# Designs tried in a protein design chat: VHH binders against Flagellar brake protein YcgR (ycgR). Part 5

Target 1, 263 residues: Flagellar brake protein YcgR (ycgR), of Thauera aminoaromatica (c4kar8)
Amino acid sequence: MAELSTPSPASPAPLDGGRGDELEKFTLRGARQILQLLQDLITHRGLITAHTGGGHSFMTAVLKVDEERGRVVLDPSPDPQANRRALAAPRLTCVTQLDGIRIQFPLVGLGEGQDKGRPALFAPLPAEMLRLQRREFYRLQVPLAHELSCLLKAEDLARKPVEVSARVIDIGAGGVAVVVPTGAAEFVIGGTLPACRLALPDGEPIELDLEVRNLNRQTQRNGTEQLRVGLRFAALPRAADTRIQRYIFKTERALNAKARGGL

## First folded at step 21 (VHH; from n1 with D109T)

Design x2
Fold by ESMFold2, last read:
Structure x2 (fold): chain B 263 residues (1-263), chain A 125 residues (1-125)
Amino acid sequence: as target 1 above (263 residues)
Amino acid sequence: DVQLVESGGGLVQAGGSLRLSCAASGFTFSTYAMYWGRQAPGKGREWVSGISGSGGSTAYASSVKGRFTISRDNAKNTLYLQMNNLKPEDTALYYCARGESYSDSWDETYYFDYWGQGTQVTVSS
């Protein structure tokens, strides 16, 4: 493809310090550990968000691991632009969740080809995988049946005030991730959204201030685009924090009970 | 091909002002949030300011808030940074960047997909 059309460096450096050294202790580098974790993702049909840079991502899955050739096989996007961005990227950052634990791994040297006569993406096995087994990094994947939403007070493309009811896709002690339709509102990383309302199943919505920490255009498996927004809670009153923790605990307990009783 | 070209840097006395420009090409400028960053000698890159695609929303690092103003002209595909009351600690290579980035609760790091070569700002006391 057009490798010369993307002059980005191999890996864009962060603008502000992160927790890179604190995260090293959660990094798996053993070949057997990596293969087993990838196999677990395949077995659980884990949906993976592959970040191609520039705030763009697409949904994919690991279809299989080719141990003999040392490669992973990924599901391509039906959107040709998403695939082109992926093939041009010096590095894909793959992010997913397994049993509530955040999994992240890089893929470099992505290529295209076919698997069983179908289009597929290929990459060497990752040299490392991040597996965040700590309470402060936990984010619950919200069950669709709960229909959790967050009312965002933002501006549309014409700079007019707009209220957007955004579906919450995950929730943790420090924030939520939401999705909004393309073009429904504009955001900027570092911006604040005052007086938003988080609707939990019990009680009145929680009024809270949110800070935009992550913003990317996500290409769905069906090729459509939506905006994924990572939102950090401002310091929460104890009552609001308690309600969020109760929701997470009760939901985990219910999901675990279904898993045990579904013989 | 995405291209970002900064200009407007120079040597200025403390308390002075400069206006930086960033000419953008190779993409639909109005649909992307745009950012200014800077890199002081011997230091890492620092986020300075951001502006939404329409220009309706802005954000600033605390070190520059009240002194710097980000703006854009979507008809001219140009991003601006008005820098007032400059201080010696503002001395840096300033670059513009396009993008939205990946960050979450375990990593608050911002990543941008494109940036220019930068324009030098030197503030003497």
Scores: ipSAE 0.359, ipTM 0.761, lowest interface PAE 2.3, mean pLDDT 81
Fold by OpenDDE, fold request of step 23:
Structure x2 (fold): chain B 263 residues (1-263), chain A 125 residues (1-125)
Amino acid sequence: as target 1 above (263 residues)
Amino acid sequence: DVQLVESGGGLVQAGGSLRLSCAASGFTFSTYAMYWGRQAPGKGREWVSGISGSGGSTAYASSVKGRFTISRDNAKNTLYLQMNNLKPEDTALYYCARGESYSDSWDETYYFDYWGQGTQVTVSS
């Protein structure tokens, strides 16, 4: 009976280690995204460490999201002094973890009151939330000049088989993110795209099966809508893996050299 | 405003069947993939099934494959989940979700933009 080793809760990625640019990728600013994350915290009864400054903090939880009033309801500290500090603080820094992912968000304008006859703290909804996702694989942002593409075999809106050439925007050992024009094909998270072709600069396209992992509608700067699709490699041949790794390594090296002023 | 309202949950004996429905409003239903998720007490949310906008493509979690069938009626703005051969481990709050994830991770599929309130499914031994 092989003891299924409960995967050790992966340590949250340190906030300080990523370049400011990387943090932006993990920062949620959309109202719906923020609401969803707060709701998830409620559902999971996640404990939150609220930092009031000066080395002081207290434990709290999100009790409710009041969308109509645009506020969050927090559990007050059992320590009246902690609550006084919180109310006096210009900003709370809230830190928590959900499913092994570190979440950080600011609250400003804290007030006290009653929720259903119980003491509660109130704050406006945060303007942003940082959700540090653990990535299993490093993802290289593909330079636009490389023009990597992946030919996706999918179905269109009429359920007819179509081949869509998708631009690869990031690549890792475990998968790729691509962008496709809206309406070019239909995707479903958890679905498999068989016999796709990933084009690398170093030779013939790699044939592989892809699993759809995420879907995001994005608006480009020019106002055009596109679909971002995260695709996992379902089965990657060793030769293909080697080619992908080589490409990533070479590209990273080149980017780093450029960043250092060498090119 | 986007609304998702689940129904059809209840108490059923092991081996029984249920059909869940999700009524969608506030958006063009046919242009979005739709999903079912579930959350058992004390556990995180679990992805159950997905269906493309047209209904041509479907996906299932391994735990429900062969037992559950996702479908949709775009004319009625309704998503369905036929659940057959139910097991006690299927006991959960079942959620309907719209087909946009805010996660860019390869592994995270549970962070959708809209969820319903859920419908409770309880499977007794």
Scores: ipSAE 0.452, ipTM 0.809, lowest interface PAE 1.3, mean pLDDT 85
Fold by ESMFold2, fold request of step 23:
Structure x2 (fold): chain B 263 residues (1-263), chain A 125 residues (1-125)
Amino acid sequence: as target 1 above (263 residues)
Amino acid sequence: DVQLVESGGGLVQAGGSLRLSCAASGFTFSTYAMYWGRQAPGKGREWVSGISGSGGSTAYASSVKGRFTISRDNAKNTLYLQMNNLKPEDTALYYCARGESYSDSWDETYYFDYWGQGTQVTVSS
């Protein structure tokens, strides 16, 4: 007697790679802590990327917490197709930052309705939230004026070596995220890109080996497709690590001073 | 609709071989990197192997390198995992996955957007 698998729904879940115990200490499961963190997101008007599966996401925000009914209320997308995908998804994986710290939580049982006469999305309160307070998870959003780039040594679709200059979107102690045009090169998660070059504003580019950690397809407004690639530093000499940390620190201070002066 | 259906699992003796298949539909198979993952009882999902859309680049977890071979047939929309010299620690539910990620950052955790229901591989000693 053979059992056949049913078709699987979209199931956006992490492949934890044996690191699950390390993330558990950053997982909030207390009801009071969860409610306070959601209130903080509301107060700071935090932008949330809600991932619906199929490589799709939309921007949202927590509008309110209905503690009596045990629900969060989310801002719907102006794109009706994004809302339909969200309502069809078995879960939303919500990702945001608060004070530079990454926050991640699942929502299940998403429904549509109205809040004070306006369209809204509803879900039960999450049973858990990740608040990743560790320096290797911190990411600095790179200012456009810096135009940081990383020269990737990869392979094209014909399996030939290519060099691709990729714009750095964010940078942290453990890696970078970059953007490349779709089709410029092929990547596979777990693959290694040796002898890449990271160009910081000061000094010579840093030669480093990178490991592909994630891939995310994005369609631009003009219809062109790009690939966001998450890259981990395989090993860094201390001098290179110091240069990267100095860049992050200096840029953070400059951005904070600009925000205070700009009121 | 995206659909991934694994097959080819079963009970094998240690040292044996097994070939898993994953039939894919509902998307342009050749444009996606594809992956195998596994989950042993009481453990989280582990990344096992990946292959680029063209098939030109592959990657393997250290625990299976040299024993497992990932391949694909883009004309048949099918992903394969040839598993040789199987060990009891390879016992798990094996999933194929499509190469999308919900994270846009460099962090350690891998995310894939679609997983099959899996096929059981049991290796007896």
Scores: ipSAE 0.347, ipTM 0.773, lowest interface PAE 2.7, mean pLDDT 80
Fold by OpenDDE, last read:
Parts: sequence; structure tokens; C-alpha cells
Structure x2 (fold): chain B 263 residues (1-263), chain A 125 residues (1-125)
Amino acid sequence: as target 1 above (263 residues)
Amino acid sequence: DVQLVESGGGLVQAGGSLRLSCAASGFTFSTYAMYWGRQAPGKGREWVSGISGSGGSTAYASSVKGRFTISRDNAKNTLYLQMNNLKPEDTALYYCARGESYSDSWDETYYFDYWGQGTQVTVSS
């Protein structure tokens, strides 16, 4: 009776370390950097997918960094089998995100124990952490008061053409992030949205083609689900670029002035 | 638990065709965009294709455009990739992925939240 190996749950796929040279610039090896990043994960309560190999993974979190003992404390899985696999694995590949940036790090020498009377997993501090911060452009967080919007030409769930007015949450020279109500339209990463209209405060909307680059479901504090859509400017006329840059610059200046106690 | 199980890979001669399948479970399949990616030996993961929840919108990498067709059967919770006119450079482990990306970067499209184990496609010259 071939034990039907229960298909391993789908997990965020780890990046293969084989691209060693290209990823080196994104790899943190400094002890302080690693500790800080781990602490950030704790602070933000970042959920981590720990890959145990063989297509298996479980969800965990960094609970504590024990600097004195040079170890990280992880939340064990509620699944005993997952914990057994983790302990048997020569290496865990941990994958998470912080502020939209992918973080990946290995843990070796996993053990189980107790932290303050609670079951916990322990591992030595990672020797390296990969932080993939590949933002090509500075992104301005758009003040809510500006009410920037982008009219998206998309399809609804019934495959009918729809125009959705999406709030712009951040903007850069290369694109915008927008939020749309869940179910308002369908998007696909890599897809093109033609003839969209970006509304800036300083004049007429800018017509442009947008490429969908990322999609994230977000739950607001009020419990409402929204879809965050990252959109690249597929073709940006020079005049439009100038307007966008001007807006960013002016807004940044205003924000900085306000932060300094200015008017 | 979210599960993605790829199948349909194999050895094929250049110019041949394969159809990959991905069986999805553990979530409302029709509400998610789904994707195919691939990883060739010694190379990073590459985004191949995507399809919206309803199947109304599709996208393709330039390298596969015109040769590959992504489709889905929401009633069967299954994603498909029809691969025609296969080339040796298409040799890779092909992954099925669910339609959320961790990255907010404009150029990082292959950092999806869930991936399957993959199915091996080998194209011989």
C-alpha cells in the first residue's frame, strides 16, 4: 500500500541560492543587521513560511531573538507532523515579507524546547538573510487628503469591461500602487490595462497604459478587504513624467516642512 | 491548507507539445488569479503566464507568447498550460502559483504567495 504521501501544502517558494552573485548585494551577513531584521520581523509580527524540504512547509513566526545564546525562537506548528519534519530537516528555508519586501533566510540546527513554559522551536541565528529590496524608483506615500485616483480600464468578474476608480496609495516615477474594492475588477500580474487615467491635483488626468506588476489582498483595520494593485507605467510621455515628478517633489517638500513644524 | 499540485510534465522533442495541469485545493480557486512559472537549472525562477480568476484576462512572458496558452477550469479547480512548439530553452521545472505577490516592486513578478512542487519539462534537441 503505497502511503499516498499527502501532497505537501503549497508554500511560498524559496529563491534558489544559485543566483549567488546577483543576490549577494541583497544578502545581509552583518550580525547587527541580522538581529535588527529579525527584531523587525518580531515587531511587525511577520508570518513566516518555513520550508522543510520535499515540498513541505509550515507557518511560523519569530517569537524572540536570544542574543545571549545566539539563537532565534520560532513558533511551532500546530501540526505535530510539521514540527517533526522541521526537526528532521537539515535546513529550514524561511520566507516572509516586510513592507512588501521579500525576506529569505536559512536556519540550521533546529531544536525543540520550551520558552517560558511554552513549546518552541530554536535555531542558531541565521548566518545570512536575503532582503530583496529591488525598488527601482522612489515611492511617495500619497497623503489621503490629496485623493489621487487612477481610472482603471479592466474587466469585472463577469468579463465585462469596467472602469474602476482606484485610490492611489503610492506613486513613483515608474508606477503607482492603487487600492480597489474586492470584486470590483479582475487583474492578472503581467497584464496590461490600456488607456487608464491618472488624476493629479495640478491638471487634467494623464492617460497612460499600465502593467499589473503585483497583487495583494489587504485587510483594513475595519475588517474590509481591499486589493492592492501595483501598476507600472508601460509608456509614459515625457510631459506626464515631468508632471509626476513635480507632484512628487512638491508633496515631499510639503510633508518635510510639516514634519519640521513648518506651516 | 492551500495545495497546488502540478502534473503533465515529461520529455518531449523540440517542436513538440505538452499540456500541464495544476490541481488546486484549500481555497476558493475562482477568486484568485493563477500563474505558471518555471525554473531552469542554474537559473532563477521566471514568470511564464497568468490568468485572472474568471479566465477573462491572460498574460504571457515574451519568451512564450504565441506558443503557450494558459487556461483554467474553475469547476474542476484546475489550471492548465498548453505548451506548443517547445524549444530546448523551455526545459525547466514548471510551477503553478496562486495570484498574490509579496513584492511591491515593478519588476519582481515571480514572488507569489503559494507555489506547487513543480513538474519537470525537458525538451530535447
Scores: ipSAE 0.538, ipTM 0.839, lowest interface PAE 0.9, mean pLDDT 86

Design x2
Fold by OpenDDE, fold request of step 23:
Structure x2 (fold): chain B 263 residues (1-263), chain A 125 residues (1-125)
Amino acid sequence: as target 1 above (263 residues)
Amino acid sequence: DVQLVESGGGLVQAGGSLRLSCAASGFTFSTYAMYWGRQAPGKGREWVSGISGSGGSTAYASSVKGRFTISRDNAKNTLYLQMNNLKPEDTALYYCARGESYSDSWDETYYFDYWGQGTQVTVSS
């Protein structure tokens, strides 16, 4: 009777274009390391975004680590629907930050119960946790009033060329994050969007090539779905780089001045 | 439960061809971008190729561009990788991955939420 080894639930993993050796350095697999990191999350009261798939997530926290039972206790969502989704999901992908380091770990086998008379979610301890220090660039949150946009040249669901005006939500020296309506265009991680146009307040749009780095389905508070797209500058002319840097600097300065009560 | 099962790997001589398949189940296949990655001995996982949900958009690593072709059959819930002109450096365990990233950073690596057990591809010199 060949014990059909239940395929170990696939943990979230980055597929890096050639830096795979680096990922192993950031993966914790030791039981003690995992326990320590979870305990640190508890100590710091770190909020965790638990993703259930399909663009759905809820905020949670690690409440307790039960070493004897080999389980983690999570704070349930105040939304019963979110909890139902979580329990129905084959896996939760938990994302958080500790000391500026992104932490990602899967939880499999989620159950509900009570901890000390309070509703709680339970899961076995994760088999691995990722600690990622990969933010290379500062990201400026773009003020809504600036109405930065990026015209994306992409393909729609019918494989027809389409231009989508995407709102820029953050910008850095190396790229932008944008939001687009779901279904407006199709993207693939690793894909290139050529001849896009980034609109800055200081002049004519900048033409540039963009590489899709991240795709995140998001449900807004109003129930509308949108796609967040992380885009790296694939080819940025020097003049464009200068303009982007200038914009970032100017905006930061203005924001800081406002925060100090000067405007 | 989300499942990805790769097949089609094997031993091939340099210059040869292979076609990998990935059977997907447990989710709406057509709504997800799908990806191929590989892990060579002693190396980390490497992104190889990606395809959008509809199959309209594709992407390739520079190392495989012009040699590999990613495709999908949404009716069959199957992802494919046609590999031509294989080289010894293509020797790796090839993984199928589902394309949902939870990263909010454009400067981070590609994150995928599910992958299969992989299929071994060995290219002899």
Scores: ipSAE 0.551, ipTM 0.850, lowest interface PAE 1.0, mean pLDDT 85
Fold by ESMFold2, last read:
Structure x2 (fold): chain B 263 residues (1-263), chain A 125 residues (1-125)
Amino acid sequence: as target 1 above (263 residues)
Amino acid sequence: DVQLVESGGGLVQAGGSLRLSCAASGFTFSTYAMYWGRQAPGKGREWVSGISGSGGSTAYASSVKGRFTISRDNAKNTLYLQMNNLKPEDTALYYCARGESYSDSWDETYYFDYWGQGTQVTVSS
């Protein structure tokens, strides 16, 4: 893969910390399973982001599966430069969503040709597809009325201990995202915040250790800044996990009931 | 424009030491957490270490903890990585990164919005 002459795109560049082993159990390798999942993507008209490396990607879709030749047919980009990058790439990493479930698969050996007399891209069927079905990867958007908060034990800009009550904006089995005013505390990706307290609507706050996974500065329309902090639960006890899952389930059920009653 | 320029790489024998520097410009350095990452030949990019804006908090990958020390000098807008007891497995292109505007990440993967061109570290047996 050729190195770029200028800084590449704003798309995140992943750093692998051993997560591949965690994902193996969500990896489909059976030919029939793969064919069925690809057909589901065709049926639902799923838009796919195809990553070529070096921070470049293009939008595509699976047009059909050619079972006889053992290949998948992709819609080419209207941008010829994107098609050239795709054809030159040693592999494409395709990412999409199906009913809120993340699907990811590699394509190797991409070529161009014709389908029904129109230009198309072709690749052998993928040998594997990732389907993240489990609830561990679902994140519930927390209703504002719930006023969920997490008390963070951190340090301020002067390296002094500080407690910050951060609003929880989403929550899943593996973590939370919170917002704090910019400057209220400092964080570092990979750092651990011990003895934080997650306040659910019922019961006493849950004491838990949190690992900082991402940081984003957000400028609000009124000009104020806040910091979005992605936090992973570290060594979550079973009782705490149960309370979090119960909150998620009850909230989802309540939101689904509202959706059924109000179209 | 945000600029991050790494230096201090080179060839060392296993067990040796190096100190990397990262000169930062184009932003208020002291308000941002800063990071070191590395990319070995044929591998993906790997997070190595991070330090908070004030320098009060640090974090390390388990593979380097106890051997590497991250630090910063906010008066000089410079980030450092002291690497001790180097191993052949530490051979990589080392780059510094700023932890801001980290968006749309898969919540179990680290991402950064700006990074430098890197400095090569090669550890011989």
Scores: ipSAE 0.339, ipTM 0.766, lowest interface PAE 2.6, mean pLDDT 79
Fold by OpenDDE, last read:
Structure x2 (fold): chain B 263 residues (1-263), chain A 125 residues (1-125)
Amino acid sequence: as target 1 above (263 residues)
Amino acid sequence: DVQLVESGGGLVQAGGSLRLSCAASGFTFSTYAMYWGRQAPGKGREWVSGISGSGGSTAYASSVKGRFTISRDNAKNTLYLQMNNLKPEDTALYYCARGESYSDSWDETYYFDYWGQGTQVTVSS
């Protein structure tokens, strides 16, 4: 009987069972591998988003790996409140990118102290680190000036149907990321939003079904909370696909031209 | 500390029913979407069902839709999964999970930050 290794409560889990095996392939558990990856993060001065839960996060970096003591040293937030939240959290979820690869790892047992006379955060070395390979789909960051929106058909906190106009922040061939005000609607990962309307600049809105793929609470610098929702196109007509592709292509071309000083 | 403790699993005959419970502690339960997942022997972990913080929105895997019902009691900090018309294919370790996704991509499918130890469900033919 293969002992079903109870996954560590700190490990991310896939939605699809078939991808679980893939996730394991990308999970580092070896001490040397973990140390090497942390060292790489130091070398590349990678900024890390440390999530403390409840939609709160702060920017940090790995400053040092103390192999002798088996701990990682992190840069504290300039915000004392963020540090207090971090220290009170049972776990930090650290997210970063290195060479286009998403890296995610948990830190538990966070403490504060000093490293060489400077304030620092300390945690035991992570037990595992996840390296997720390249995005399957190209995502265009939507220029703010384009004001793309998606009308989402969802339910409010009272379970009443509601339509929420969400700003589209990125778009690809397979989906969109949107932002909605906190409390405007409730979402659940794996849920379907039927008959939504994506507004593109070139014509009438596209009606489409959306699947909720991810939910991310974000606290802005001004203290305002918003919800980032990743939405997959569940059913996209060919004509709609063509329009989306055209928009992406046109926008990319314009952005590239601007970057070259042509606009 | 965040804790999720599953219960209610057991041995049941095909066509039978079970109700799973998950007791949550160490966080504001009502503010998180909660999920059930399962892992069958020799298979990867799969998503089963999800419920929003208020309980207003629910989602189900196609394999369990119409048979399973997810619910929650926020006053009791408890998540439930009513499983009806169980099949041998439903045999798995069932996990309760808290949903917080740090993905910024709509094509990524990793979103659970905490899991319980699981409760075993075995459906006999």
Scores: ipSAE 0.573, ipTM 0.858, lowest interface PAE 0.9, mean pLDDT 86
Fold by OpenDDE, look of step 22:
Structure x2 (fold): chain B 263 residues (1-263), chain A 125 residues (1-125)
Amino acid sequence: as target 1 above (263 residues)
Amino acid sequence: DVQLVESGGGLVQAGGSLRLSCAASGFTFSTYAMYWGRQAPGKGREWVSGISGSGGSTAYASSVKGRFTISRDNAKNTLYLQMNNLKPEDTALYYCARGESYSDSWDETYYFDYWGQGTQVTVSS
């Protein structure tokens, strides 16, 4: 009986030629560090996207860390099907952010049970947690009211040129994150989208070339799938950079004023 | 379960050609972009090429542009990499990856959810 060595769940690996050494710098393997980070997630009520594979994910949170039993307690999905997928998955990949830093960790051996009389998911403590500090740029979360959009020039599923108006979720000096309807266009990481148009409130759209940096399928609460696309500015003219920076600054100032009760 | 199995690697002389294959299973292949990466000895993983779900859009690293061609057969759930004019610096373990990134940052490195075990390509001088 050849023990079918269950393919070790593929750890997320960077494709950028950065020295494999860089990922190690961001990987926490110490038990104390892991526990602390999990506690921080609890304290901050951080929402976690749990990926079950096959393009499926659900939103969860760390509810508790049980140090005595060496396990983490997660909030189950309100969707029973998502929970079933999670339990059937050989590995759960959890992704979250804390203080703007991406955190990723695997959970293996997921089980269901009850915590204080409430349904919960349980898993052994992760052996490692990745804390990605590689964000070079501040990202402004674009207020929904601003309705920033980026016209993407891409190809559809039929390989025909298509223009897709994508909502901008966040913006920084180096790029934007956008959401597009699933199936509206095809993207490839590392690909270039030429002559796109970023719409800012202060004037005419900015024409720029965009590099696709990430693709994430997201399931909305209503069950609709969306594609989140991270786009880097391939070449940003100085004038465009100035406009983007101005927008970010103005928006931040307005948000801060509102937070202080001024608006 | 998602599986990616690379094949077609081997020893080749400089200037030679190889064709790599990646057999995919456990998911709807045509709905995902697919990628090739490589890892040379003592180096980190490097992005090589990508192809959209339909195969209409392709991307290449500058180091392989004009020499490598990525393609796919969705009916066979197979990804290909035609490598021409191979150089000693192309020596690496070549991986295929599914096109779902864990990164949500436009300024971060690429993270993919599934990788194959890789196929070794060795280019001799």
Scores: ipSAE 0.376, ipTM 0.767, lowest interface PAE 1.4, mean pLDDT 85

